VH-VL binders against Mitochondrial intermembrane space cysteine motif-containing protein MIX23 (MIX23). Designs and how they scored, part 40

Target 1, 196 residues: Mitochondrial intermembrane space cysteine motif-containing protein MIX23 (MIX23), of Saccharomyces cerevisiae (p38162)
Amino acid sequence: MVDNRRTFTAPQSLLETNLTFPNDEPSLTTITVTRERCVDPSLIDSFLRFLRHGSDDIIRQKLNNYRKGSINGKNKCKEFLKQELYPNWQIRNNIISFCEKEAAEMKNETDQQCGNNKKTTAEPLIDARIDPYAARERAEKQEAQYKDWTKVTEWVANNRKIEQILTSTTEGILRQNCEQNNDYLKEFTQFCKDNS
Key: E = the ipSAE of ESMFold2; O = the ipSAE of OpenDDE; V2 = 0.75 times the mean of E and O plus 0.25 times the DockQ between their complexes.

## First folded at step 21 (VH-VL; framework fv_namilumab)

Design B4 (from A5 with light chain S31E; at its last look DockQ between E and O 0.02; V2 from the best seeds 0.00; counts 0 for: pae O 5.5 > 2, placed apart)
Fold by ESMFold2, look of step 21:
Structure B4 (fold): chain C 196 residues (1-196), chain A 121 residues (1-121), chain B 107 residues (1-107)
Amino acid sequence: as target 1 above (196 residues)
Amino acid sequence: QVQLVQSGAEVKKPGASVKVSCKAFGYTFTSYYLHWVRQAPGQGLEWVGWIRPYSGNTDYAQKFQGRVTMTRDTSISTAYMELSRLRSDDTAVYYCARESYDILTGYFDSWGQGTMVTVSS
Amino acid sequence: DIQMTQSPSSVSASVGDRVTIACRASQSIREYLNWYQQRPGKAPQLLIYDASSLQSGVPSRFSGSGSGTDFTLTINSLQPEDFATYYCQQSYDYPWTFGGGTKLEIK
């Protein structure tokens, strides 16, 4: 098994912002995401809330602040997108994608142990007629592994839905305040390819 | 369960137009890009273009620019591809395919069953 | 446009064999490569995305590797249902393009 980990740091624009968050939650500026944190995601959830609150949730204020920084009323939307919004979206999507990949690996590992894909296992077969305690321990361990996989998979699905809702709302605001006919999600996808 | 159901086979004359539909089930239609891919008999796969149902934005392969129009009706979760000025080499199975939501990657995670379009004189 | 070259164009193999299919891009596509299986008369189905990530529900005997321009799909211990045509596809830049396909046949 591989013990994967990945460290994410909030965008510099958020680190420079003097924001207070409503629940007096600790605001992490950096998080290391591991499989264990995907299974128990309280810190990841707090970090994602921090990123979302400092960007999409206050998008109109962010756009206004960029326009105030204009020398001669230049359109600053492109700068805001590339410097603040798209990096924030990228970090959030990378975190969700990390946990999705961990969930896929968890399922493959458990399936190999149980023979779900092939009828071979890395562990010796246990005959419950001879050793009922070992058979029960194995069954309980297997159940716990699938429960963890289910938890991470559901967390991924929920967070993807949250991102869809936020991104759709933000696209509407960007079309009202920036370029109306731009496809901001495709532009973001290209940003990710250029800045991975 | 995610499903894309396409309209039935079409037989057309050269110079005519065809409009193929793709109805989405089991997911939020406006949340995903939808692509069209075609396959001539005995041949490989060819990308035609995409539509973003949320906005109606489209992009087409240069080969089809000016002949293809992709639209959607979000009230019935249905996308359409219309191909005009048909030629015999437009004979193919036309698939709609849903792009993954994970915007860090691009792949087709669901495909329609395909619509055979035959162009014959 | 990014040209995708698959090799071989066809391969004959027996149940239980190991098969490797190659895909080469005309320029770097990083890890933006996907593999599809198409059974006769059916729509393609995703096997692998991002070069090496296995789609949910796909048997673990399928694996992908590579980055940049050179990629491989490996099928270990072929099963009767694996006899199909396999396509690689790049999603790095539009137009998204497919390899010419590899038809996997019974010996």
Scores: ipSAE 0.273, ipTM 0.698, lowest interface PAE 4.5, mean pLDDT 85
Fold by OpenDDE, look of step 21:
Structure B4 (fold): chain C 196 residues (1-196), chain A 121 residues (1-121), chain B 107 residues (1-107)
Amino acid sequence: as target 1 above (196 residues)
Amino acid sequence: QVQLVQSGAEVKKPGASVKVSCKAFGYTFTSYYLHWVRQAPGQGLEWVGWIRPYSGNTDYAQKFQGRVTMTRDTSISTAYMELSRLRSDDTAVYYCARESYDILTGYFDSWGQGTMVTVSS
Amino acid sequence: DIQMTQSPSSVSASVGDRVTIACRASQSIREYLNWYQQRPGKAPQLLIYDASSLQSGVPSRFSGSGSGTDFTLTINSLQPEDFATYYCQQSYDYPWTFGGGTKLEIK
């Protein structure tokens, strides 16, 4: 197994904010994502909730903070987008993508293990006869691996759905409060390309 | 093509008001902020304010607060700038300009031809 | 307010010359700087936006550079139609402000 890990840090703008977060939410500013943490996503979920709350959930408030000029002045949406929203979105997407990649690797590894066992129809029988407990243990391990793969896959799918809903909703808010003719999702895509 | 067409030259007395129009062509009028910029004869450019045609919201330079009013009629894709209590130093060419932006910030990608406003006794 | 200072206020050059115009902001405006060209009796026209992005339709001999407080407009190989007044403009904060302009004259 490849020991893949990646560390993510919340955007500086979020760390410097005076926002009040729920007491039950972790004050994690940095998270190291691993395969194990994808399988047990409790810590990742907490971090994602933190990021989501600090951006999408309070987007209207954030936009107001970037208001300049008169009380009804034009929001400096570009500053918000570049410094807070898009970086936040990118981090979340990268985390989900990390686990997605791990899921794919998990599947491949498990499939390869199973395939090797199928090629030798005689060996599993011989092994079972010599050490039935070992054979059972291998089967159980494989089953557990597929179970973990399924968990991660479902987690990824669910979080992708959540992100889609949030970005769509946020885009609507941006069009209302910033510039209606802008394609913010396209801009975000370009942002990710420029900062990859 | 994007085109901004402004009303004709105006001559006013001190203390009077002037209303300049800017009609937009070739794009969705309500999708872009519209700004007004003026230029006194032989001088540089001075930002007056902006209007968001979609909502009618405005913001004016402090220098013009209380004297300038920007409005729009979306049905005819036309913006208006009214300047009251005119004085001689208001003599200038007034431009409307469309604002565009990408990922960074806004810029004026289209300008009206300008409207000369002369204030003289 | 953010003050924009252009230098020089005027410059004389010949066709084919390379010309550089400077614009300085009183505070950091990041990349929120645009350049405009204004010919006599005409409205300004956008040349460069966001410090270095060339506006569509503008000749490639025009280029912009800089970030923060110091910016430069460069015109390579001046053409007859380039003799005009050039303005920088910041869009970082309201009120938006312009430089004093640089008049490019024929030598």
Scores: ipSAE 0.022, ipTM 0.619, lowest interface PAE 5.5, mean pLDDT 87
ESMFold2 (binder alone), look of step 21: mean pLDDT 92; pTM 0.926

Design B5 (from p1 with heavy chain G57N Y111S, light chain S30R; at its last look DockQ between E and O 0.02; V2 from the best seeds 0.00; counts 0 for: pae O 7.4 > 2, placed apart)
Fold by ESMFold2, look of step 21:
Structure B5 (fold): chain C 196 residues (1-196), chain A 122 residues (1-122), chain B 107 residues (1-107)
Amino acid sequence: as target 1 above (196 residues)
Amino acid sequence: QVQLVQSGAEVKKPGASVKVSCKAFGYTFTSYYLHWVRQAPGQGLEWVGWIRPYSGNTDYAQKFQGRVTMTRDTSISTAYMELSRLRSDDTAVYYCARESYYDILTGYFDSWGQGTMVTVSS
Amino acid sequence: DIQMTQSPSSVSASVGDRVTIACRASQSIRSYLNWYQQRPGKAPQLLIYDASSLQSGVPSRFSGSGSGTDFTLTINSLQPEDFATYYCQQSYDYPWTFGGGTKLEIK
């Protein structure tokens, strides 16, 4: 139930900056995501903010830096996308997807407990006579499991919304400063498939 | 509460055009790709193409290049597919379908319209 | 375009039977394979994504397996509501393409 984990490292360009994570000072650019961190996402949120700040939030400046000194600005856009932007987007999506998978597993685990209870042949009155404390303990455990599942599910939904806003804004900027007729989200999804 | 609601059935003559609408409810229309898929009577599913409502970008299956146009009106969250120079073998149910949020694990159609029957008869 | 070949085109089976449906891609699509169920007169509905992951609300009697070019949908204990047409669909590369379908009929 507790040992699923995955480690993520920020793209190399962001390794030039120092980042201090609260209450868990990991190496400056790395986070290990676990189910427990999905439930209490303070460190994940800090890492996602760092990734977003170092990319989408300053994208115009990054694009200007890539286009300076180049006769073929379109080639520099491709380098920036493959080397900096798409890897950054991929890491953020992978972190959110990890927690989404954990939420699905939490739901399945709790649903199996409810289904297993329906399959018992013990008479409810006799169960209460034998151990009324066990019935209350099970109800409290199920409430705690659903509380955690709800927290992670809401966190995932919120971060999906943030990513939609950021990538949509960035796509507009890319069309304005790079290839106007390119579909950058489709290109990104292909990048992810090629690098999975 | 994601829902895609399509326009009603159409009967057309060969050589005419048809324009099918797909109105989106319960989600941000511009954040997802929308596809069109058709199914001739008694046959399987055939992909027609997609539109990105945010940009208006499209991609069409080769079979439909030059005959299909996909557009959208973001102010009313509605996508359109127009098929021109209709032939009898264009008779099919036409579905709009929303592609899942760009999930690096998979892309799939997570919501479908009810379908629009287009009949091309002489 | 990536061609998807589905077999058999039709299966007759009884409630309680185990049924398998095969899907083959013309090139590797890794695990980017989805399965849809279409009941008569209805739009298709997602059943399985990423070759083997069940969509929420899909009964556990459905399972998917495979990678690369060869994939299988298995139904372990047919129920009356499972009699429908099943389609595989690759999402590895655009254009996305479907298998020809497998109609599952009650015997």
Scores: ipSAE 0.139, ipTM 0.638, lowest interface PAE 6.1, mean pLDDT 83
Fold by OpenDDE, look of step 21:
Structure B5 (fold): chain C 196 residues (1-196), chain A 122 residues (1-122), chain B 107 residues (1-107)
Amino acid sequence: as target 1 above (196 residues)
Amino acid sequence: QVQLVQSGAEVKKPGASVKVSCKAFGYTFTSYYLHWVRQAPGQGLEWVGWIRPYSGNTDYAQKFQGRVTMTRDTSISTAYMELSRLRSDDTAVYYCARESYYDILTGYFDSWGQGTMVTVSS
Amino acid sequence: DIQMTQSPSSVSASVGDRVTIACRASQSIRSYLNWYQQRPGKAPQLLIYDASSLQSGVPSRFSGSGSGTDFTLTINSLQPEDFATYYCQQSYDYPWTFGGGTKLEIK
């Protein structure tokens, strides 16, 4: 019933770089995320891979461009974070969060239809004795819905884990090349709040 | 082709505010940072600040902090720069410019608006 | 702030000449230096980015060199349309800053 969608655009830097991708990978610069695309996340996965490669995978190379020879290296790091890294992270986080929200809604809708929630708008129960075919069809539909919900939920969990690993690894790299005592994850959290 | 089209010339009194628009064509508006650069008559170029159209995040030169506000309307691919408490030395041509870059430091203005003359006079 | 100094402030030359414009940064900016051309009454246009990369569509007679603090824009075999003001700009640190400009005039 819910038809929600959100469009995400890759950061400018990724559009200008000479990144090499496998031939079967689409060069996506913009993606519109929908519930259906959360259920079949093939396109989203490609987009996320693109984002991840363009930031976290090559961060050391990017940092090497300014690590030495600059008196104000810390300020440059700040700009890098503000303009490139955190925006990239935020886009990925927002995509995952979108699907997470969709999963929650899918669950609620399905539960309501199945009478698992005490909601007044639940669909009427079909008596299998009266119409066994209708009852079977409903059961199959519900099963399919729960299956989709599970799929999205697992996808979200997996990608959250990936993001946690990437951000942690990247934070370590940042501490080595920028400010050792800075809490970059906290800073990112604040960044997301300020730009939500 | 990439094109930035700015609003027309403005004449303001000291103490007033001016809001200049910059409409983007030929590319994805939210994918590129936009900067504002001004040029006083017969003078050089001065960086004012940047805006990220995707998020609306901004950063301004210290000189303009508290007086400049950069915004955008993504629905019409338009950026705005508002400068308040205008002074005579704010008289300049104001340019919007698109930034391109390959890495964290390599940034350059590959596209410019035609400029907007802002005259501040009593 | 990083100060950018251009020299000369003005230069007179003839069509066909070779012209060099210097740009110096108050501190090392590595290769993060861009060159722009501004014709009278027009907006600046990008010529060179990252010290030596020629912008697409810009004639090959334009070239940039240098790293660290000293940079040079070279125009080989000046054409009539090249008489303009040229600016260097550093993108190494904020605020981004421009040189004072070099006005190339016809002799």
Scores: ipSAE 0.034, ipTM 0.566, lowest interface PAE 7.4, mean pLDDT 86
ESMFold2 (binder alone), look of step 21: mean pLDDT 93; pTM 0.943

Design B6 (from A5 with heavy chain S31N S110Y; at its last look DockQ between E and O 0.02; V2 from the best seeds 0.00; counts 0 for: pae E 12.9 > 2, placed apart)
Fold by OpenDDE, look of step 21:
Structure B6 (fold): chain C 196 residues (1-196), chain A 121 residues (1-121), chain B 107 residues (1-107)
Amino acid sequence: as target 1 above (196 residues)
Amino acid sequence: QVQLVQSGAEVKKPGASVKVSCKAFGYTFTNYYLHWVRQAPGQGLEWVGWIRPYSGNTDYAQKFQGRVTMTRDTSISTAYMELSRLRSDDTAVYYCARESYDILTGYFDYWGQGTMVTVSS
Amino acid sequence: DIQMTQSPSSVSASVGDRVTIACRASQSIRSYLNWYQQRPGKAPQLLIYDASSLQSGVPSRFSGSGSGTDFTLTINSLQPEDFATYYCQQSYDYPWTFGGGTKLEIK
């Protein structure tokens, strides 16, 4: 198993803010995401909540802050998008995507373990008649793997849904407060491409 | 292809008004901010203001507040800049320029050919 | 207002030379800096946007660098058509302002 891991750091703009977060949750500024942390997403969830609160939940406040000192907020909105919002969105999407990829790999690995009785390098087929305990253990392991896969898959689906709602809502706010004729989601897509 | 075509040269007397037009081709007129920039003979570039063709909203440099009016006719993809109470130091080539439409900083990616406005007694 | 200062105001060079033009802002403008070329009797043309991004269709011999207050336009291997006036422009805050220009002349 390739030890796949990726480290994410919150945008600098968020770290420089004196935001009060609910429930006195520790301010995670950096997280290393692994398969294990996708299976138990408690830490990732905390980090995502931190990111979401620091951007989408308080977007109106953020926009007001960026407009300070400027009569025309057009360029200030661009600054906000470029320096804070889109980077934040990108990090969240990348984290979710990481776990999504891990889920896919988990499934593939488990499927291969269950189906490939003929792999030359495969562990000998445990005959339940010869060693029922070994057979049971193998079955339990496989079941556990599928369970973990299911958990990650559901987690990914739920977070994708959350992100869709947040970005759609935020886009509406941006259109009201910045440029009405902009396609911010399209711009974000381009942002991700340019910064991938 | 994107193209901005401006009206012809103007000669005006001090105290008069001038209205320069800028017609846009090759893109959706209402999707881009349009700016006006002027250049006195032998001098540098000076920002005059912008108009958002979609809404008609404008912002002008303080120097021109009360004298400049930017408008647009979306039906013919044309922007207008009117400068009133002309004086000799208003003599310049006036350019319309399209501002880029993206998540990055604004820049003028297309320019009109310029309109020479001469103010002389 | 943000003041943009270009240096030098004029420079003489030969074909094939490397030329560097500086632009300084009176305050930080992040990367909101654009470069334009203007040939005699013509409208300005965009060369570089966002400090270092090359505009489509512009030769690769043009490059921009810098952030904050100090920016540089570099022309590698100067061509005959490059003799023109160059302007930097900030789009960080209104009013948008231009540098005074740098006239590149043939030596």
Scores: ipSAE 0.026, ipTM 0.633, lowest interface PAE 5.0, mean pLDDT 88
Fold by ESMFold2, look of step 21:
Structure B6 (fold): chain C 196 residues (1-196), chain A 121 residues (1-121), chain B 107 residues (1-107)
Amino acid sequence: as target 1 above (196 residues)
Amino acid sequence: QVQLVQSGAEVKKPGASVKVSCKAFGYTFTNYYLHWVRQAPGQGLEWVGWIRPYSGNTDYAQKFQGRVTMTRDTSISTAYMELSRLRSDDTAVYYCARESYDILTGYFDYWGQGTMVTVSS
Amino acid sequence: DIQMTQSPSSVSASVGDRVTIACRASQSIRSYLNWYQQRPGKAPQLLIYDASSLQSGVPSRFSGSGSGTDFTLTINSLQPEDFATYYCQQSYDYPWTFGGGTKLEIK
């Protein structure tokens, strides 16, 4: 069976930005996300940091450049959102969602194996009084099967929190520099539907 | 070093069109707005418009709206300004100028050498 | 459009003199005002941005001041290379506009 994978490419506007990135972090034009990379997410983390640095971290610089194009910058804000910010947010959201779906499949696979031990194989439960090493082996196998699921689930939860903080902070800056009464997160949701 | 190199002088008749090029060197072409400014002989400077090379989006002074078209080719780091339905009062030196990357203010930090466009019958 | 008015249109001065050039905007442009020097037959060159910030490589005898609607460029000890035309320019709103220029001539 072919393992699930998905390739993501950084937005062109970010690839063409002449901005300094901290800590000698490598910049990637593309990343292919797999279940293995969700479990050991160092490359995904580097790619997400690259995307965040090139957008939310420099949002005031970006907005100032766009705002000078018209009085108070309203139309230039719409261009910035559609061409730069929302595509960046979408890529980050899709990467996290890919790993979230892989975590759900990991759980289904593990639950099916445990269910197979009790339902489909018709094998009796191993009695520790008769074979104590078989009981320990089963417990160790169950723990190992859930270890990867736990790692990915925690990574997903942590990155969802990071995204909420970043996008909420950015929305505040957008309200200060663009339209105050606009619902930017609702607009982003609609952007994702229009550009999936 | 940053440099903007423009195409050579043009002589045109009234009613014709002219297309001036501006090739960028020494910086990332798509990171900076590029503006066009003209100067009639013995006169001051007049802003024509800008292009954002990343997107191709433009904004033109109302005086030129409908007669000017600004484009670019990002593969060769070159911007173009085309002015149509030329009149004798379009005779001028046309400059391309790079807008600074300063997030707090804009200014023209580098200019092309200028392209003389002469409109005569 | 924001109109930029320079005065005087020309000034005659000697080497070593102090010269001031005024620029007035038709409405507040905060500090979004730039100054350029244009020598005969050459493209303009940036001197001052953001009303008072000196571009790198520009001699310290040049200075800019002002905010809102009224701005000045000052040259404290004129040198022979300073005889040129000077333009102010607002970058507050499009269309960006220039003053009419001030020609600085040797007396």
Scores: ipSAE 0.000, ipTM 0.454, lowest interface PAE 12.9, mean pLDDT 82
ESMFold2 (binder alone), look of step 21: mean pLDDT 92; pTM 0.925

Design B7 (from A5 with heavy chain L104M; at its last look DockQ between E and O 0.03; V2 from the best seeds 0.00; counts 0 for: pae E 5.7 > 2, placed apart)
Fold by OpenDDE, look of step 21:
Structure B7 (fold): chain C 196 residues (1-196), chain A 121 residues (1-121), chain B 107 residues (1-107)
Amino acid sequence: as target 1 above (196 residues)
Amino acid sequence: QVQLVQSGAEVKKPGASVKVSCKAFGYTFTSYYLHWVRQAPGQGLEWVGWIRPYSGNTDYAQKFQGRVTMTRDTSISTAYMELSRLRSDDTAVYYCARESYDIMTGYFDSWGQGTMVTVSS
Amino acid sequence: DIQMTQSPSSVSASVGDRVTIACRASQSIRSYLNWYQQRPGKAPQLLIYDASSLQSGVPSRFSGSGSGTDFTLTINSLQPEDFATYYCQQSYDYPWTFGGGTKLEIK
């Protein structure tokens, strides 16, 4: 079992803002993501909520703030995109991707364990007769592993859906307030490629 | 290969206007922001502003607001910088420069050869 | 506006020397710092972008480091063609601003 972990820090631009967050939201600015935290995503969810609130939820406010620096009211969307939005999106995407990879590994590990037990139809029966408690424990462990895998998989799917909705909505807002003909999602894709 | 070719040297009187051109070669003109940077003789570099050729949107340094106009002709991959109400301290070499495609980093990876603008009575 | 301060304004060195140029920002610019080389009578050329990324085609003897407010350009084993003026430039916020330049002269 590979002990993978990755630490993520909220974009500095988000931390430097005078944004007010709900009192019930944790002030988590850094998170270390592990397989265990993917299985129990409570902390990750809090961090993602923080990131989402600091970008997509208040995007109009953010855009207005970036326009204030221009006497002529010129839209400085480029600055917002490169300094805040895309980095924020990328961090969220990377976190979700981390758990996605962990889910894949979890499945592989569990499948391998089950496969090894299937190779000898006789061994499980012999083991059960010799030590039925051990056999039961093994079965319960495998079931628990698949359950955890399912949880992570569902969590990933749900968060991918959320991100798709948010990015689509945000793109609409960007087109209304920045450049109408710009492909912001394509730009973001390229951004991620360039910064991976 | 990426190449930016600027128009020739200009000599102007105070109060006049100057329009410098920058023609792009070797890349998709509308895919990159284009900036203008000037350098007075023996001095450092000063950012003037940027234009996005795709939309024609611009942003200028406050120092030049109301006096500078950046435009482009996408049909000939050419950007223009016009500076009006010229004064002696506008004497400088003016450069066009392409901004890197990487939105996050923001750097000038290609420069024109520069256009000397001299303002003298 | 973000002020960029380079030091020294000029430096004399010999071929083969190690040269270090400093650039300081008046506020944090994260890693949005670029380095340019300008030879006499020529346009600037990009050396380093994003504080430490070497531009394609630039010799490996050039390197950049730093983040936040303090940055450094290093030239290892100075070559004859390296005698020029060097500029740092921040792209963190508009207006983009340049350092005052460092002129590298032959000793």
Scores: ipSAE 0.030, ipTM 0.623, lowest interface PAE 5.2, mean pLDDT 88
Fold by ESMFold2, look of step 21:
Structure B7 (fold): chain C 196 residues (1-196), chain A 121 residues (1-121), chain B 107 residues (1-107)
Amino acid sequence: as target 1 above (196 residues)
Amino acid sequence: QVQLVQSGAEVKKPGASVKVSCKAFGYTFTSYYLHWVRQAPGQGLEWVGWIRPYSGNTDYAQKFQGRVTMTRDTSISTAYMELSRLRSDDTAVYYCARESYDIMTGYFDSWGQGTMVTVSS
Amino acid sequence: DIQMTQSPSSVSASVGDRVTIACRASQSIRSYLNWYQQRPGKAPQLLIYDASSLQSGVPSRFSGSGSGTDFTLTINSLQPEDFATYYCQQSYDYPWTFGGGTKLEIK
């Protein structure tokens, strides 16, 4: 019933690389996520692809650039993680979590509306006799809300699977090229706590 | 439906080892961190450590370092916790618990039924 | 280690009462606080995460509030099924730690 929104901006490193067109269309560098955009996620999907392309998809190239800049022969992995990778992961996680919370609210709202008349089996017939078009309109509205909830929950599940695959692949590359004995996901978690 | 099913109760003597299993059902085992938490009789809850089933990575509370080993077998969606050099104060119910998928919040959204481990001479 | 202090250690109340349980952290944990219900002989169950968010399927009579170091679990209109021990838990930093528990007894 209340319209929630949250605006996300791509990390500075991506903004400076000009990964989009030379004129940097503003819609690709920032996004305002709303419930409606969770239901029809084409803009969110485009923004997530932009973030993934500018980080995990090119991580070997990014790490190679940091190695060549190493002063003491030591890899500057920590700098890359804190300045580029973890902020990117954080934004993607926050976007997915926003839609997850909206899905939970959609379910609660639909359950409240459906529960208004669930105690009587004769009521649907009585409602149809008095106002059959109003009863049909209610049923169609409830079905549409349930469909939207299902769509968002499936989108959330799919994107969390994508993030799992992508971050696991990235972790493997980080272990080969940076600290072998580090759990980068737990390090990322602490980064988020320190920067939330 | 998500479910964690643990192995049965164990009675051990001081100095022995115990290995508790936790089999996962109804979700992708490798997508979630799994934790072990124990509770001595009449006492509160104490965190033992976690395992990441995808990689096998672990971290343990300092109190248990050198005595606990957490492993998993992803082909049967099962995690294990082995505690060695048992003492009477290790008597407790040991729970496996699944961490939330959103690791930003860090809560336990599913728990096993618990495994009572009794250490007595 | 972050110490979690729960109060009271026990409370006795009647069906329909409003009960509050306090949880204090030894340092700021921001909103990284969770609440669990444990019935006798059972494993804990999540009630509230992120200080104030209700887990799916938890009755709306449960609510959580607070941030930083001071947190509260509130149960409005107690029901007989609410007899249990309640634990707070911080997930800000490892080791994750729990409060000592609050046993709720219903008259």
Scores: ipSAE 0.172, ipTM 0.676, lowest interface PAE 5.7, mean pLDDT 84
ESMFold2 (binder alone), look of step 21: mean pLDDT 92; pTM 0.933

